# VH-VL binders against Uncharacterized protein C11C11.01: the designs that were tried, part 24

Target 1, 160 residues: Uncharacterized protein C11C11.01, of Schizosaccharomyces pombe (q10200r209to368)
Amino acid sequence: LTKLDRAKLEWLIQGLNCEKGSIGNLLCFAVEHVNNHVEITDAFLKEFFNDQPTDDTKVYDDDYINERGEKKLSLIYLMNDILFNGISGTSLVWRYRFSFEPHVERLLDDLYLFSKRLGGRIKEDIFCKKVVKVIEVWKTWIAFQEETLERAWRNFSGNT
Key: E = the ipSAE of ESMFold2; O = the ipSAE of OpenDDE; V2 = 0.75 times the mean of E and O plus 0.25 times the DockQ between their complexes.

## First folded at step 13 (VH-VL; framework fv_bepranemab)

Design z4 (from y3 with heavy chain Y53R; at its last look DockQ between E and O 0.37; V2 from the best seeds 0.00; counts 0 for: pae E 5.5 > 2)
Fold by ESMFold2, look of step 13:
Structure z4 (fold): chain C 160 residues (1-160), chain A 119 residues (1-119), chain B 112 residues (1-112)
Amino acid sequence: as target 1 above (160 residues)
Amino acid sequence: EVQLQESGPGLVKPSETLSLTCTVSGGSISKYYWAWIRQPPGKGLEWMGTIYRSGETNYNTAVQSRVTISVDTSKNQFSLKLSSVTAADTAVYYCAKGGYEPDYYMDVWGQGTMVTVSS
Amino acid sequence: DIVMTQTPLSLSVTPGQPASISCRSSQSLLHSDGKTYLEWYLQKPGQSPQLLIYEVSNRFSGVPDRFSGSGSGTDFTLKISRVEAEDVGVYYCMQDTQYPYTFGQGTKLEIK
C-alpha cells in the first residue's frame, strides 16, 4: 500500500462501526486493493485484538464495552461481507479467504472470551446472538473447518 | 406503580396481520425491557419476543420471520405485529414488563387480550 | 431450544397439605455468569400470570413464605408448605438462560 493508502486504511478502520455505509466504504477499499490483502488482513487483526489488558473477572465500563464490542462486530461483519456476500466469480475474494482462514479459530475464541467479560448477562446474550447469526452464514457456505464452526456455534448459542 | 394494558382487534382474518398495542402507565417505557407472551386456548404460555432498552429485539425462533415488536416512546407504548396469521395464532396475548440489568424476570403483566383468527 | 418439562400436569390437594411441582430442563440452565435463570409463575383462574420465584429460589416481593423454590442444573422444584384456597391455578416454570426463552407446559393445582 502507498503512504496515502495506508492513511486512508487507518482512517476507515478507526471510523468503522456497524452501519452499512461504514462497512461498505472499507469493503470497497479492500476490493480495490486486493493485491495488498495480507497487509489489509494484518491491519484488521491488529484492530480486532487491540484490547486493554484485563483478567476474566473484570467488568468493562459502559463506554469501553460499547466501543470495543461495536468495533469487533463491525470487523467481523466486514470479514463476512468480503468473504461471503461477494463470492460469485471473483478471484479477489479467494485471496482474502486465504489470508483470513488461518485466524478464524482465534477470532471466534476471542469473541467468546470478550462476551464473558461483559458487564451483565443481557449484554452477553445480545452479543452472542449477533455472533451466532454470522456463524450460521459461515456454516451455510462451508468456508472453514466444519468442526471449528460447529464448536463455536454450540458455545455462542448455549447448545452442547 | 407500572400498569400495562393491551389493545387491538379481537378478530383477525387468516393471512392478515395481527396488530396489538400495549399502553404503559405509571412508569417510563425507556427504562425497562418489554415482552409479548401468548397463550392458545387451554394451552400453555409461549414467549413471542422481547424489545431491550437498546432498541434491539429478540424473537422466538418459531415466529421470528413473522413478528415485529416496536416501541413508541412519545406515546409510552410498545406493539406487536404478527403477519400471515392462521388459526394456530388464536390465543390470549399478554404484554409484560421486564427489569433492567441484571434483572429480567417479568414482574408486571397486562390483563391479556383474546385474538381469534377466523374468516 | 431448551425444553421445559413439568410434572405432574395436574395436582389435587386438600387445603392445609403440602404440594410439590417438578420442572426439568433439557439442558443445564447455568448461565456463563454463574447464575441460573429459572422462574416460577402462577396463573390464577381468569387472571394473568404473576411472578412467584426468580433465579431458582428468590421469592418475589409480596409472595408468601409458604412458597419456596430449589434445584440446580436441570432439575427444579416449587414447594407450597401449606396449600390455601387462593393458591389454585396453573403453575409455570420458565427459563431465560438461553434464547429462545421457554416455559414448561404448566401444572394445574386444584383444591380437593
Scores: ipSAE 0.072, ipTM 0.656, lowest interface PAE 5.5, mean pLDDT 85
Fold by OpenDDE, look of step 13:
Structure z4 (fold): chain C 160 residues (1-160), chain A 119 residues (1-119), chain B 112 residues (1-112)
Amino acid sequence: as target 1 above (160 residues)
Amino acid sequence: EVQLQESGPGLVKPSETLSLTCTVSGGSISKYYWAWIRQPPGKGLEWMGTIYRSGETNYNTAVQSRVTISVDTSKNQFSLKLSSVTAADTAVYYCAKGGYEPDYYMDVWGQGTMVTVSS
Amino acid sequence: DIVMTQTPLSLSVTPGQPASISCRSSQSLLHSDGKTYLEWYLQKPGQSPQLLIYEVSNRFSGVPDRFSGSGSGTDFTLKISRVEAEDVGVYYCMQDTQYPYTFGQGTKLEIK
């Protein structure tokens, strides 16, 4: 990516939320720059895992946790939309599947662990349900390894 | 003060769909989570399902394949649909108001409505 | 599913005397958020259930202090220090730590 494009990417990622428009803007960017799918995926991952270190002695701010929850969900939604575009006839966009595939297990594991940090039963349940919906879609697309998705589905569904 | 009122047919034929509505007054449907609980005559309570303000639902596994709970924000109502009913579905059906974090309980219940499944 | 087992299923109590109802769960009701979601409900004759206790030991608003809840893990108890005529009905414990939410069988409390 060019310096300008990279700056734009960073801006889009930093401002990313669960709103359709926000996700859409970054989706468009990802599609337009599909040839840089690896770099974009790396930026995605960097933000996804950009959490404060876990400290047993530290009480996390609820606002921070909520914000991170929304960020992680929005990223997953973006990932979903990217993949959807890949299967909907935009052949090159499917390249993102390959760039995400090595990390999907780690992403889902992180999400599951994160769900436990929300500190609210209802919040946790809502969060998990949202993730489950995405996983189910990925299962239908056979987007990633079935075993990985099934395991994640069970984790988030509480069916372990 | 939030109040709940169940409404719907008191008689449903076997194999048909039981449809009930809970009307919420004195509060927004979007603020809390909501639940349906039923009680067969002379028996205990059975949780059927819950719906959150987000629209997310959880159902009792015993009825999961047949049950749908939904929210109508425009009417400040939430509904229960139970398909393929049998005599075993005869019960008093309660709608209940759940809390919102950090309150996790069903603090307000409707009066309940009796639904009989019969030919 | 978590099975909730209440004992006894029926209880006859002289007014002014204490009552105790036990509720046991087939697995721990401690949630990952650190809370234990065990509730007690009372269904008076001809009425809808009403909340008495939530999170094991918290009295709901308006509930008399003669009601108390205790327990942890899988063993829970509802106690009424001095039973009154208005306490007649069926008591249910309920767990909502895990889906599906499950009730105990109910304990019918009667006055002698």
Scores: ipSAE 0.083, ipTM 0.695, lowest interface PAE 2.5, mean pLDDT 91
ESMFold2 (binder alone), look of step 13: mean pLDDT 91; pTM 0.944

Design z5 (from y3 with heavy chain K31S K97R; at its last look DockQ between E and O 0.73; V2 from the best seeds 0.00; counts 0 for: pae E 4.0 > 2)
Fold by ESMFold2, look of step 13:
Structure z5 (fold): chain C 160 residues (1-160), chain A 119 residues (1-119), chain B 112 residues (1-112)
Amino acid sequence: as target 1 above (160 residues)
Amino acid sequence: EVQLQESGPGLVKPSETLSLTCTVSGGSISSYYWAWIRQPPGKGLEWMGTIYYSGETNYNTAVQSRVTISVDTSKNQFSLKLSSVTAADTAVYYCARGGYEPDYYMDVWGQGTMVTVSS
Amino acid sequence: DIVMTQTPLSLSVTPGQPASISCRSSQSLLHSDGKTYLEWYLQKPGQSPQLLIYEVSNRFSGVPDRFSGSGSGTDFTLKISRVEAEDVGVYYCMQDTQYPYTFGQGTKLEIK
């Protein structure tokens, strides 16, 4: 990516939320820059796993945890749109699928562990139900390793 | 003070869909979860389902195939639809407010509305 | 589904005397968050149910201290230290630890 494009990517990721317009803007960027799918995937992963403080003097509260939850969901919704909407061409889908596939198990495991930090059973249930909807799309299309998706589905849906 | 009021038709024909609305006044539907509970005449309470402010639902397995609960935050209301009703669905229907973290209990109940399923 | 079983189903008590109602669940009501979501509700004649006790033993706001709840795991008890005329009605235990939420069958309390 050019330096300008990288700055735009970071800006889009920092502003990403669960609103359709926000996700759509980053989706368009991902489509326009499919040849850089590895760098875009890496930026996605960097933000997805950016939960820890950089300074031990920071104090985190419930608002931070809730905000991180919404960011993680927005990133998963973006990933789902890149891979499974009708705008993405087959070669574009295969490029991003190739980039994301090695990380799917880690992403799902992190989401599950994160759900336990939300500080209430209502918040946890809402978060898990939202993730289940995405997992069901991935299972329907047989998108990733079946064992990984089935285990995640059981965990998030409460079917142990 | 928060108050809940059920409304809807008191008589529904077999095989049709009963539709009830719970109107929340004196408070907001936000941050709580909301429930429907029914009680056949002279019998006990049966939880039918809940809906979170955000729209996610949980249903009693006994009625899961026939029940739909929805929320309209702009009207401060939530609703119950029960399809394919029979005489066994004759009951008083209550709406109730659930708690907010860390308190998960039904602290405000509507007055109840009688729904009779009869030809 | 978790089955909630109440005993007795009917109880007749002289005013001023104690009363005790048992509730048993078919499975532990301990939630993964470490809390036990067992509640008691009273439905007075002609009224909607009202919350008495939450999380096994906590009295809801405005509930007299003659009501107490206890128990753990699968065995729970509601006690009324001195029954008064206003306590007449049907008492329900309920679990909301896991879906579907379930009530006991109810215990009708009458005054002799």
Scores: ipSAE 0.313, ipTM 0.741, lowest interface PAE 4.0, mean pLDDT 87
Fold by OpenDDE, look of step 13:
Structure z5 (fold): chain C 160 residues (1-160), chain A 119 residues (1-119), chain B 112 residues (1-112)
Amino acid sequence: as target 1 above (160 residues)
Amino acid sequence: EVQLQESGPGLVKPSETLSLTCTVSGGSISSYYWAWIRQPPGKGLEWMGTIYYSGETNYNTAVQSRVTISVDTSKNQFSLKLSSVTAADTAVYYCARGGYEPDYYMDVWGQGTMVTVSS
Amino acid sequence: DIVMTQTPLSLSVTPGQPASISCRSSQSLLHSDGKTYLEWYLQKPGQSPQLLIYEVSNRFSGVPDRFSGSGSGTDFTLKISRVEAEDVGVYYCMQDTQYPYTFGQGTKLEIK
C-alpha cells in the first residue's frame, strides 16, 4: 500500500464500529486494495489483538471492555462481509480467505476468551449470539475448516 | 411507566400455530430482554424463551423446536409463535420484561392472555 | 435443566406470624460472573406474577421489608416476617443463571 492508503486504512480501522456505514467503508477499501490483502489482514489482526494485557489483579474499565467488544465484533463483521464479497462473484476478494485462514482459530479463541471478560450475563450472551451467527454463516459457506468452526460454535453456544 | 399487553387469538385449533404479540408502551423495547412465560390452568409457571431487542433469542428446550420469538422495534412489539399446538399448550401466556444489566429479573409483566387449544 | 424444588407446596399462616419457603436447585446457581441469579415471584389471585426478590436477597422496588431472601449455592429461602392478608398467593422461585430458566413448583400461601 501507498503511504496514503496505509494512513487511510489505519484511520478506517481506528474508527471502525458496528455501524453498517463504518464497516462498509473499510469493506470498500479492502475490496479496492485486494492485491494488498495480506497487509490489510495484518492491520486487521493488529487491531483485533490490540487489547490491554490481561492481569488477574487488574480491574478493567467497563467502558474499555465494551469498546473492545464492539471493535472485535465490527472486525468480525467486516471479515464476514469481505468473505461474502468473495463468494458473490468478486473472485479476487476471495484471496482474503487465504490470508485469514491461518488466523481464524486464534481469532475465534480470542473472542471466546474475551466474551468471558464482559462481566455481564446478558452482555456475554448477546455477544456470543452475535458471534454464533457469523460462525453459522461461515459454516454454510465452508469458509474455513469445519472442525474449527464447529468447535467455536460449540464454545459460543455453550454446548461444550 | 412501562406497560406490557398481550394480544392474539384466544382459541387455536390443534396442529395450528399459536401467535401472540406483546405491545410495549411507556418505554422503548430497546436495551432489554423480553420474555414469554406461560401457565397452564391450575399449574405453575413455565419460561418459554427470551429475546433481546436486537433479535437474539433463547428458548426453552421443551418447546424449542416449535417456538419462535421475534421483535419488531419499529412497532415496539415482540411476538411469540408456537407451532403444532396441542391441548398441552392451553395456558395463560404472559409477556414480561426480562432484564437489563445489571438488573436481571422480570420486573414488568403483562396481564396475560388465555389461549385455549381446542377443536 | 436445573430443577427447582420448593417446600412446602402449601402454607397456611396466621396473620402476623412469620412464613418461610425453601427453594432448592439441582445444581449451583452461582454464575461465572460471581452473581447468583435466583428470584422470587408472587402471583396473587387473579393477577400476574410480580417480582419480590432478585439475586437471592435484593428486594425489588416497592416490596415491603417484611420480605427477605437468603441462601447460596443450591439452597434458598424466602421469609416473610409478618404475614399480611395481601401476601396471599403463590410464590415461585426462579433461576435464570442458566438456560432454560426454570421455576419452582410454587408455594401457595393462605391465611388461617
Scores: ipSAE 0.191, ipTM 0.731, lowest interface PAE 2.0, mean pLDDT 92
ESMFold2 (binder alone), look of step 13: mean pLDDT 92; pTM 0.949

Design z6 (from y3 with heavy chain Y104F; at its last look DockQ between E and O 0.50; V2 from the best seeds 0.00; counts 0 for: pae E 4.3 > 2)
Fold by ESMFold2, look of step 13:
Structure z6 (fold): chain C 160 residues (1-160), chain A 119 residues (1-119), chain B 112 residues (1-112)
Amino acid sequence: as target 1 above (160 residues)
Amino acid sequence: EVQLQESGPGLVKPSETLSLTCTVSGGSISKYYWAWIRQPPGKGLEWMGTIYYSGETNYNTAVQSRVTISVDTSKNQFSLKLSSVTAADTAVYYCAKGGYEPDFYMDVWGQGTMVTVSS
Amino acid sequence: DIVMTQTPLSLSVTPGQPASISCRSSQSLLHSDGKTYLEWYLQKPGQSPQLLIYEVSNRFSGVPDRFSGSGSGTDFTLKISRVEAEDVGVYYCMQDTQYPYTFGQGTKLEIK
C-alpha cells in the first residue's frame, strides 16, 4: 500500500461502524486493494484487538464498552462481506480467506470473552445474537474449520 | 407515567398477516425493551417476543418463523406482525414495557386487543 | 424451554384466610449473576395482568403487604396472608432467567 492508501485505510477503519454505508466504503477499499490483503488483514486485526487493557487501574465506562462492541461487530460484518459478497471473485475471496483463517478461532474467542464485559443480560444477549447470525452464514458456506465454528455457535447460542 | 395502547384490526382472515401497533405515551421507548404477549380466550399467557429500542429481538421458538417485532422510535411505537395465521392465533394481544437491567419483568401492560381469526 | 408448573390450578378461600400458590420450574432459575428471575403476576377478571413480585420476593410498588414471595432453585411460593375480595383472579408465575421466557399455567383464586 502507498502512504496515501495507508492513511485512507486507517481513516476508514477509525470511522467504521455498523452502518451499511460505512462498511461498504471499507469493503470497496478491500476489493480495490486485494493484492495487499495481508496488510489490510493486519490493520483489521490491530483495530479488532485494540481494547486490551494494559493497566488494571484503568476504568472503562459504558460508552467506551459500547463503542468497542460496535467496532468489533462492524469489523466482523466487514470480514463477512469481504468473504461472502456477490461482487468478489474466487481469487479475491481465496486471498482474504487465506489471510483471515489463521485468526478465526482467536477472533471468535475474543468476541465471546468480550460479550461477558458488556455489564448486563440484555446487552450480552443482543451481542451474542448478532454474532450467531454471522457464524450461521459461515457455517452455511462451509467456511473455516467446522469444529471451530460449531464450538463458537454453541457458545454464543447458549447465551441468547 | 408510561401508558401503552394496542391498535389494529380485530378480525383477520386465515393465512393472512396479523398486524398490531403499540403506542407508548408518558415516556420514551429509547431506553427500555418491549414485549408482546398473547392470551387465547380462557387460556394462559404466552410470551411472543421482545425488542430493544435498537431493533434487536428475541422470539418465542414456537412462533419465530412467523413473527416480526419492530420499533419506530420517531413515532414512539412498536409493532407485531404474525404471518400465516390460523384459528389457533385467536387471542387477546397485549403489549408491555420491560423493567430495567437486570430484570425482564413487565411492569406496564396495555389493555389488550382481541384478534379473531375467522373467514 | 423451561416449563413452569403451578399448583393448585384452582383455589377457593374463605375471606380473611391465608392462601399459598406453588410454582415449580423444570430447571434452576438461578442465573450466573447470582440472581433468580422469578415473577408473579395477577390478572383480575377482565383486566390486563399486573406485576406483584419480582426476583422471587421483591414486592412491586403499590402491592399490598399481604403478598409475599419465597423460594429458590426450582421451587417457589406466593403467599397471601389474608385473602380479600379484591385478590380474586388468576395468578401466574413467570421466569425470565433464560429465553424463551415462560409462564406457568395460572392459578385461579376464588372466594368461597
Scores: ipSAE 0.177, ipTM 0.660, lowest interface PAE 4.3, mean pLDDT 86
Fold by OpenDDE, look of step 13:
Parts: structure tokens; sequence; C-alpha cells
Structure z6 (fold): chain C 160 residues (1-160), chain A 119 residues (1-119), chain B 112 residues (1-112)
């Protein structure tokens, strides 16, 4: 990516939320720059895992946790939309599947662990339900290894 | 102050689908979580399911295969559909509002609507 | 499913006297988040249920202080220090610690 494109990417990621428009803007960017799918995926991952260090002695701010929850969900939604575009006839966009595939297990594991940090059973349930919906879509598309998705589905569904 | 009102047919034929709507007033349905509870005549309360403002649902296992709860934010309503009804589904149906997260206590109830399943 | 068992199923009380209702769960209602989600509801004759107590011992807004909830794990109690005529109805305990949420059978409180 050019310096300008990279700056734009960073801006889009930083401002990313669960709003359709927000996700859509970054989706468009990802599609337009599909040839840089690896770099974009790296930026995705960097933000996804950009959490404060876990400290057993530290009480995290609820606002921070909520914000990170929304960020992680929005990224997953983006990932879903990217993959959807890949199967909907935009052949090059499917390249993102390959760039995400090595990391999908780690992403889902992180999400599951994160869900436990929400500190509320209702919040946790809502969060898990949202993730489950995405996983089910991925299962339908056979987007990633079935075993990985099934395991994640069980985790988030509470069916372990 | 949030108020709830159930509406729908009071009579449903066996094997048909029971359909009820809960209209929320005095507040946005885009907050809280919502529930359906029923009470057969002379019997106790049964939780049927809940729906979160974001649309996620949980159902009672006893009716899970037949029940669908949905939300319509544009109408400030949420609905209950129960398919393949039998006489056992005759009950007063209540919609309820949950409290603030993470507490799900049902602090506001509708008046309830009687639904009779009969030929 | 968690089975909620109330005792007694009916109670006749003289006005001004105390009442006590027990609710037992088939398994612990302590959630992993550290809270116990046990509620008490009152359904007065011809009315919808109304919330009395949540999380075992918290009185809902507007609920008289003569109502109190206590308990832990699998054993819970609703107490009315001085029963009034307006307290007549059916009391239900409910757990929402686990899906599906389940009610007790109900306890009918009448005035002697």
Amino acid sequence: as target 1 above (160 residues)
Amino acid sequence: EVQLQESGPGLVKPSETLSLTCTVSGGSISKYYWAWIRQPPGKGLEWMGTIYYSGETNYNTAVQSRVTISVDTSKNQFSLKLSSVTAADTAVYYCAKGGYEPDFYMDVWGQGTMVTVSS
Amino acid sequence: DIVMTQTPLSLSVTPGQPASISCRSSQSLLHSDGKTYLEWYLQKPGQSPQLLIYEVSNRFSGVPDRFSGSGSGTDFTLKISRVEAEDVGVYYCMQDTQYPYTFGQGTKLEIK
C-alpha cells in the first residue's frame, strides 16, 4: 500500500464500529486493495489483538471492555463481509480467505476468552450469540476448517 | 415509564400458529431484553423465551422447536409465534420487560392476553 | 433443567402475622459471575405478576420493606414480616441463572 492508503486504512480501522456504514467503508477499501490483502489482514490482526495486557491484579474499566468488544465484533463482521464478497463473484476478494485462514482459530479462541471478560452473563450471552451467527455463516460457506468452526461454535454456544 | 400490551387472536385452531405481538410504549425496544411468559388456566408460570434488543433469542427447551420470538424496532414491538398448537398451549400469554444488564428480572409486565386453542 | 420447588403450596395467614415461603432449586443458582439469580414474583388475583425480589435479597423499587429475601446455593426464602390484605396472591420464585428459566409451582397466600 501507498503511504496515503496505509494512513487511510489505519484511520478506517481506528474508527471501526458495528455500524453498517463503518464496516462498509473499510470493506470497500479492502475490496479495492485486494492485491494488498496480506498487509490489510495484518492491520486487521494488529487491531484485533490490540488489547491491554491481562493483569490479574488490574480491574479493567467496563467502558474499555465494551469498546473492545464492539471493536472485535466489528472486525469479525468485516471479515465476514469480506469473505461474503469473495464468494459472491468477486474472485480476487477470496484471497482474503487465505490470508485469514491461518489466524481464524486464534481469532476465535481470543474471542471466546474475551467473552469471559465481559463480566456480565447477559452481555456475555449477547456477545456469544453474535459470534455464533457469524460462525454459522462460515460453516455454511465452508470458509474454514470444519473442525475449527465446530469447536468454536460449541464454545460460544455453551455446548462443550 | 415503559408499558407493554399484548395483542393477537384469542382463538387459534389446533395445528395452526399462535401469533402475538407485544407493543412497547414509553420507551425504546432497542434497550433491555424482552420475554414471553405464559400461564395455563389455574396453573403456574412458564417462561417461553427471551429476545435481546439486538435480536438474539433464547427459548425454553419445551417449546424451542415451535417457538419464534422476533423484534421489530420500527414498530417498537416484539412478537411470539408458536406453531403446531394444541390444547396444551391454551394460556394467558404475558410479555415482559427485563431489567438492566446484567439483571434479567422482569420488572414490567403486560396485562396478558388469553389464547384458547380450540376447534 | 433446574427444578424449582416451593413450599408450602398454600398458606393461610392472619393479618399482621409473618409468613415464610421456601424455594429450593435442584442445583446451585450461583452463576459463574458470582451472582445468584433468584427472583420472587407476586401475582395478585386477576393481575399480572409483579417483581418483588431479585438476586435473592434485593427488593425491587416500590416493594414494601416487610418483604425480604434470603438464601444461597439451592435454598431460598421469602419472608413477609407482617402480612397485609394486599399481599394476597400467588408467589413464585424464579431462577434465571441458567436457561431455561424456570418458576416454582407457586405459593398461594390467603388471609385468615
Scores: ipSAE 0.384, ipTM 0.788, lowest interface PAE 1.6, mean pLDDT 92
ESMFold2 (binder alone), look of step 13: mean pLDDT 92; pTM 0.947

## First folded at step 14 (VH-VL)

Design k1 (from w4 with heavy chain Y53D; framework fv_bepranemab; at its last read DockQ between E and O 0.58; V2 from the best seeds 0.68)
Fold by OpenDDE, fold request of step 18:
Structure k1 (fold): chain C 160 residues (1-160), chain A 119 residues (1-119), chain B 112 residues (1-112)
Amino acid sequence: as target 1 above (160 residues)
Amino acid sequence: EVQLQESGPGLVKPSETLSLTCTVSGGSISKYYIAWIRQPPGKGLEWMGTIYDSGETNYNTAVQSRVTISVDTSKNQFSLKLSSVTAADTAVYYCAKGGYEPDYYMDVWGQGTMVTVSS
Amino acid sequence: DIVMTQTPLSLSVTPGQPASISCRSSQSLLHSDGKTYLEWYLQKPGQSPQLLIYEVSNRFSGVPDRFSGSGSGTDFTLKISRVEAEDVGVYYCMQDTQYPYTFGQGTKLEIK
């Protein structure tokens, strides 16, 4: 990616939320720059696993955890939308599947552990249900290894 | 102040579907979940199910196969549908509001609506 | 499902005297998040249930201090230090630690 594109990517990731418009903008970027799917995936993963507060003044409290939960969920939704575009006729977009595949297990494991840190049973339940829906879609698409998805499905479903 | 009001037919025939609506006033639905609880005449309380503002639901296993809870955010309304009703479904039906942690508890209840299943 | 068992099912109390209601669960109500989700509700005659206590011992807003909740694990108690006429009704314990939520049978409190 060019410096400008990289900056735009970072901006989109930082502003990412669970709203369709927000996800859509980053999706468009990902599709337009599909040839850079590896770099984009790396940026995705960097944000996904970055749970430490960037501001030293911010405390790792329940509010922060909830914010991170929303971020992680939005990233999962983005990932889902990227994959959907890949199966819906844009063959090149399916390259993202290969970029994500090596990291899916770790991603889902991390997400599950994270869900346990949410500030209450209701929040956890809602979070897990939303993730389960995505996993079920991925299972239908055979997007990733069946064993990995099944394990994740069981983990998140067991919390409900 | 948030208020809840149940509405729907007070009489339903056996094997038909019971349909109720819970109307929320005085506040935004997006901050709460709604639970449905029923009480047969002279009996205790039974939780039927819960729906979150996100649309996610949980149901009591006792009625899971027959119950559907939904939300219409545009109308600030929640709905309960219970299919294949029998006399055992005769009860006062309540909707109750709960928040998210730390205020997760059901702090506001509707007045309840009586539904009788009879031929 | 978690079974909630209340005792007694009915009690008659002289105004000004204390009252105590027990609630037992078939399994621990301690959730993995570290909280115990046990609530007490009062249903006054002809009215909807109203929340009294949440998380075992926390009084809901507006609830008089004569009401207190205690307990842990599977054994819980609601106490009224000085019963008043307005306390008449049916008391329910409820667990919401796991789905489905379940209520006790209810305890009817009357004034002598």
Scores: ipSAE 0.834, ipTM 0.934, lowest interface PAE 0.6, mean pLDDT 94
Fold by ESMFold2, last read:
Structure k1 (fold): chain C 160 residues (1-160), chain A 119 residues (1-119), chain B 112 residues (1-112)
Amino acid sequence: as target 1 above (160 residues)
Amino acid sequence: EVQLQESGPGLVKPSETLSLTCTVSGGSISKYYIAWIRQPPGKGLEWMGTIYDSGETNYNTAVQSRVTISVDTSKNQFSLKLSSVTAADTAVYYCAKGGYEPDYYMDVWGQGTMVTVSS
Amino acid sequence: DIVMTQTPLSLSVTPGQPASISCRSSQSLLHSDGKTYLEWYLQKPGQSPQLLIYEVSNRFSGVPDRFSGSGSGTDFTLKISRVEAEDVGVYYCMQDTQYPYTFGQGTKLEIK
C-alpha cells in the first residue's frame, strides 16, 4: 500500500460502524487493493483486538463496552461482506480467506469472551444472536474449518 | 402507565395461521421485551416466545417450528403468528412486558384474547 | 427444558390461616450472573396473571407483606402468613433463568 492508501485505510477503519454505507466504503477499498490483502487484514486485526480499559475506572463503563461491541460487530460484518461478495465469481475471496483463516478461531473466541463482559442478560443475548447470524452464513458457504464454526455456533447459540 | 392490548380474530380454522397483535401504549417500545403466553381453557400458562424491542426472538422449543413473533416499531405493535393450528391451540393468548437489566420480570400483562380453533 | 412442579395443586384455607405453596425445578435455577430467576404470579378469577415475587424473595410493588418467597437451587416456597378472601386464585411459579421459560402447573387457592 502507498502512504496515501495506508492513511485512507486507517481513516476508514477508525470511522467504521455498522451502517451499510460505512461498511461498503471499506469493502470497496478492500476490493480495490486486493493485492495488499495481508496489510489490510493486519489493520483489521489490529483494530479488532484494540481493547482498552476506561481511564476513569478499573472496569469498562457501559458506553465504552457498547462502543467496542459495535466496532467488533462492524468488523465481523465487513469480513463477512468481503468473503460473501466474492464467493460466486471473483478471485478476491481466496486472498482474504487465506489472510483471515489463521485468525478465525481467535476472532470467534474473543467475541465470545467479550460477550460475557456486556453487563446484562439481554445485552449478551442480543450480541450473541447477531454473531450467530454471521456464523450461519459462514457455515452455509462452507467458509473456514467446519469444526471451528460448529463449536462457535454452539457457544453463541447456547446449544452446548 | 404502560398498557398492553391484545387483538385479533377470535376464531381460526384448523391448519390456518393464527395472527394476533399486541399494542403497547403509554410509552416507547424501546428497551423492553414482549413475551407471548397462552393458557388453554382450564389449564396452566405456557410461554410461547419473547421478542426484544430490537427484534431478536426466543421461542419455546415446543412451538418454534410454527411460531413467528415480530415488531412494527412505527405502530408500537408486536405480532404473534402461529401456523398450522389445531384444536390444541385453543387458548387465551396474553402478551406481557418485561424490562432489560437489571429487572427482567414481567410486570405488565394484557387482558388476554380468546382464540378458538374450530372447523 | 426445566420442569417446574408445584405442590399442592389445590389448597382450601380458612381466612386468617397461613398457606404454603412449594415449587421444585428439575435443575438449579442459579444463573451464571449469580442471581436466581424464580417468580411467583397470582391469577385471580377472571383476571390476567399478576406478579407477586421476583428473584425468589423480592415482593413486587404493591404486594402485601403477608406474601413472602424463599428457597434456593431447586426448591422454592411461597408463603401467605394470613390468607384473605382477596387471595383466591391460581398461583404459578415461573423460571426465567434459561430458555424456554417455564411455569409450574398452578396451585388453586380457595377459601373454605
Scores: ipSAE 0.628, ipTM 0.837, lowest interface PAE 1.3, mean pLDDT 88
ESMFold2, look of step 14: ipSAE 0.551; ipTM 0.813
ESMFold2 (binder alone), look of step 14: mean pLDDT 92; pTM 0.947
OpenDDE, look of step 14: ipSAE 0.820; ipTM 0.930
ESMFold2, look of step 15: ipSAE 0.519; ipTM 0.801
ESMFold2 (binder alone), look of step 15: mean pLDDT 92; pTM 0.948
OpenDDE, look of step 15: ipSAE 0.776; ipTM 0.912
ESMFold2, fold request of step 18: ipSAE 0.543, 0.623, 0.590; ipTM 0.808, 0.836, 0.820
ESMFold2 (binder alone), fold request of step 18: mean pLDDT 92, 92, 92; pTM 0.946, 0.948, 0.948
OpenDDE, fold request of step 18: ipSAE 0.799, 0.803; ipTM 0.924, 0.923
ESMFold2, last read: ipSAE 0.565, 0.577; ipTM 0.811, 0.813
ESMFold2 (binder alone), last read: mean pLDDT 92, 92, 92; pTM 0.949, 0.948, 0.950
OpenDDE, last read: ipSAE 0.789, 0.798, 0.796; ipTM 0.922, 0.924, 0.923

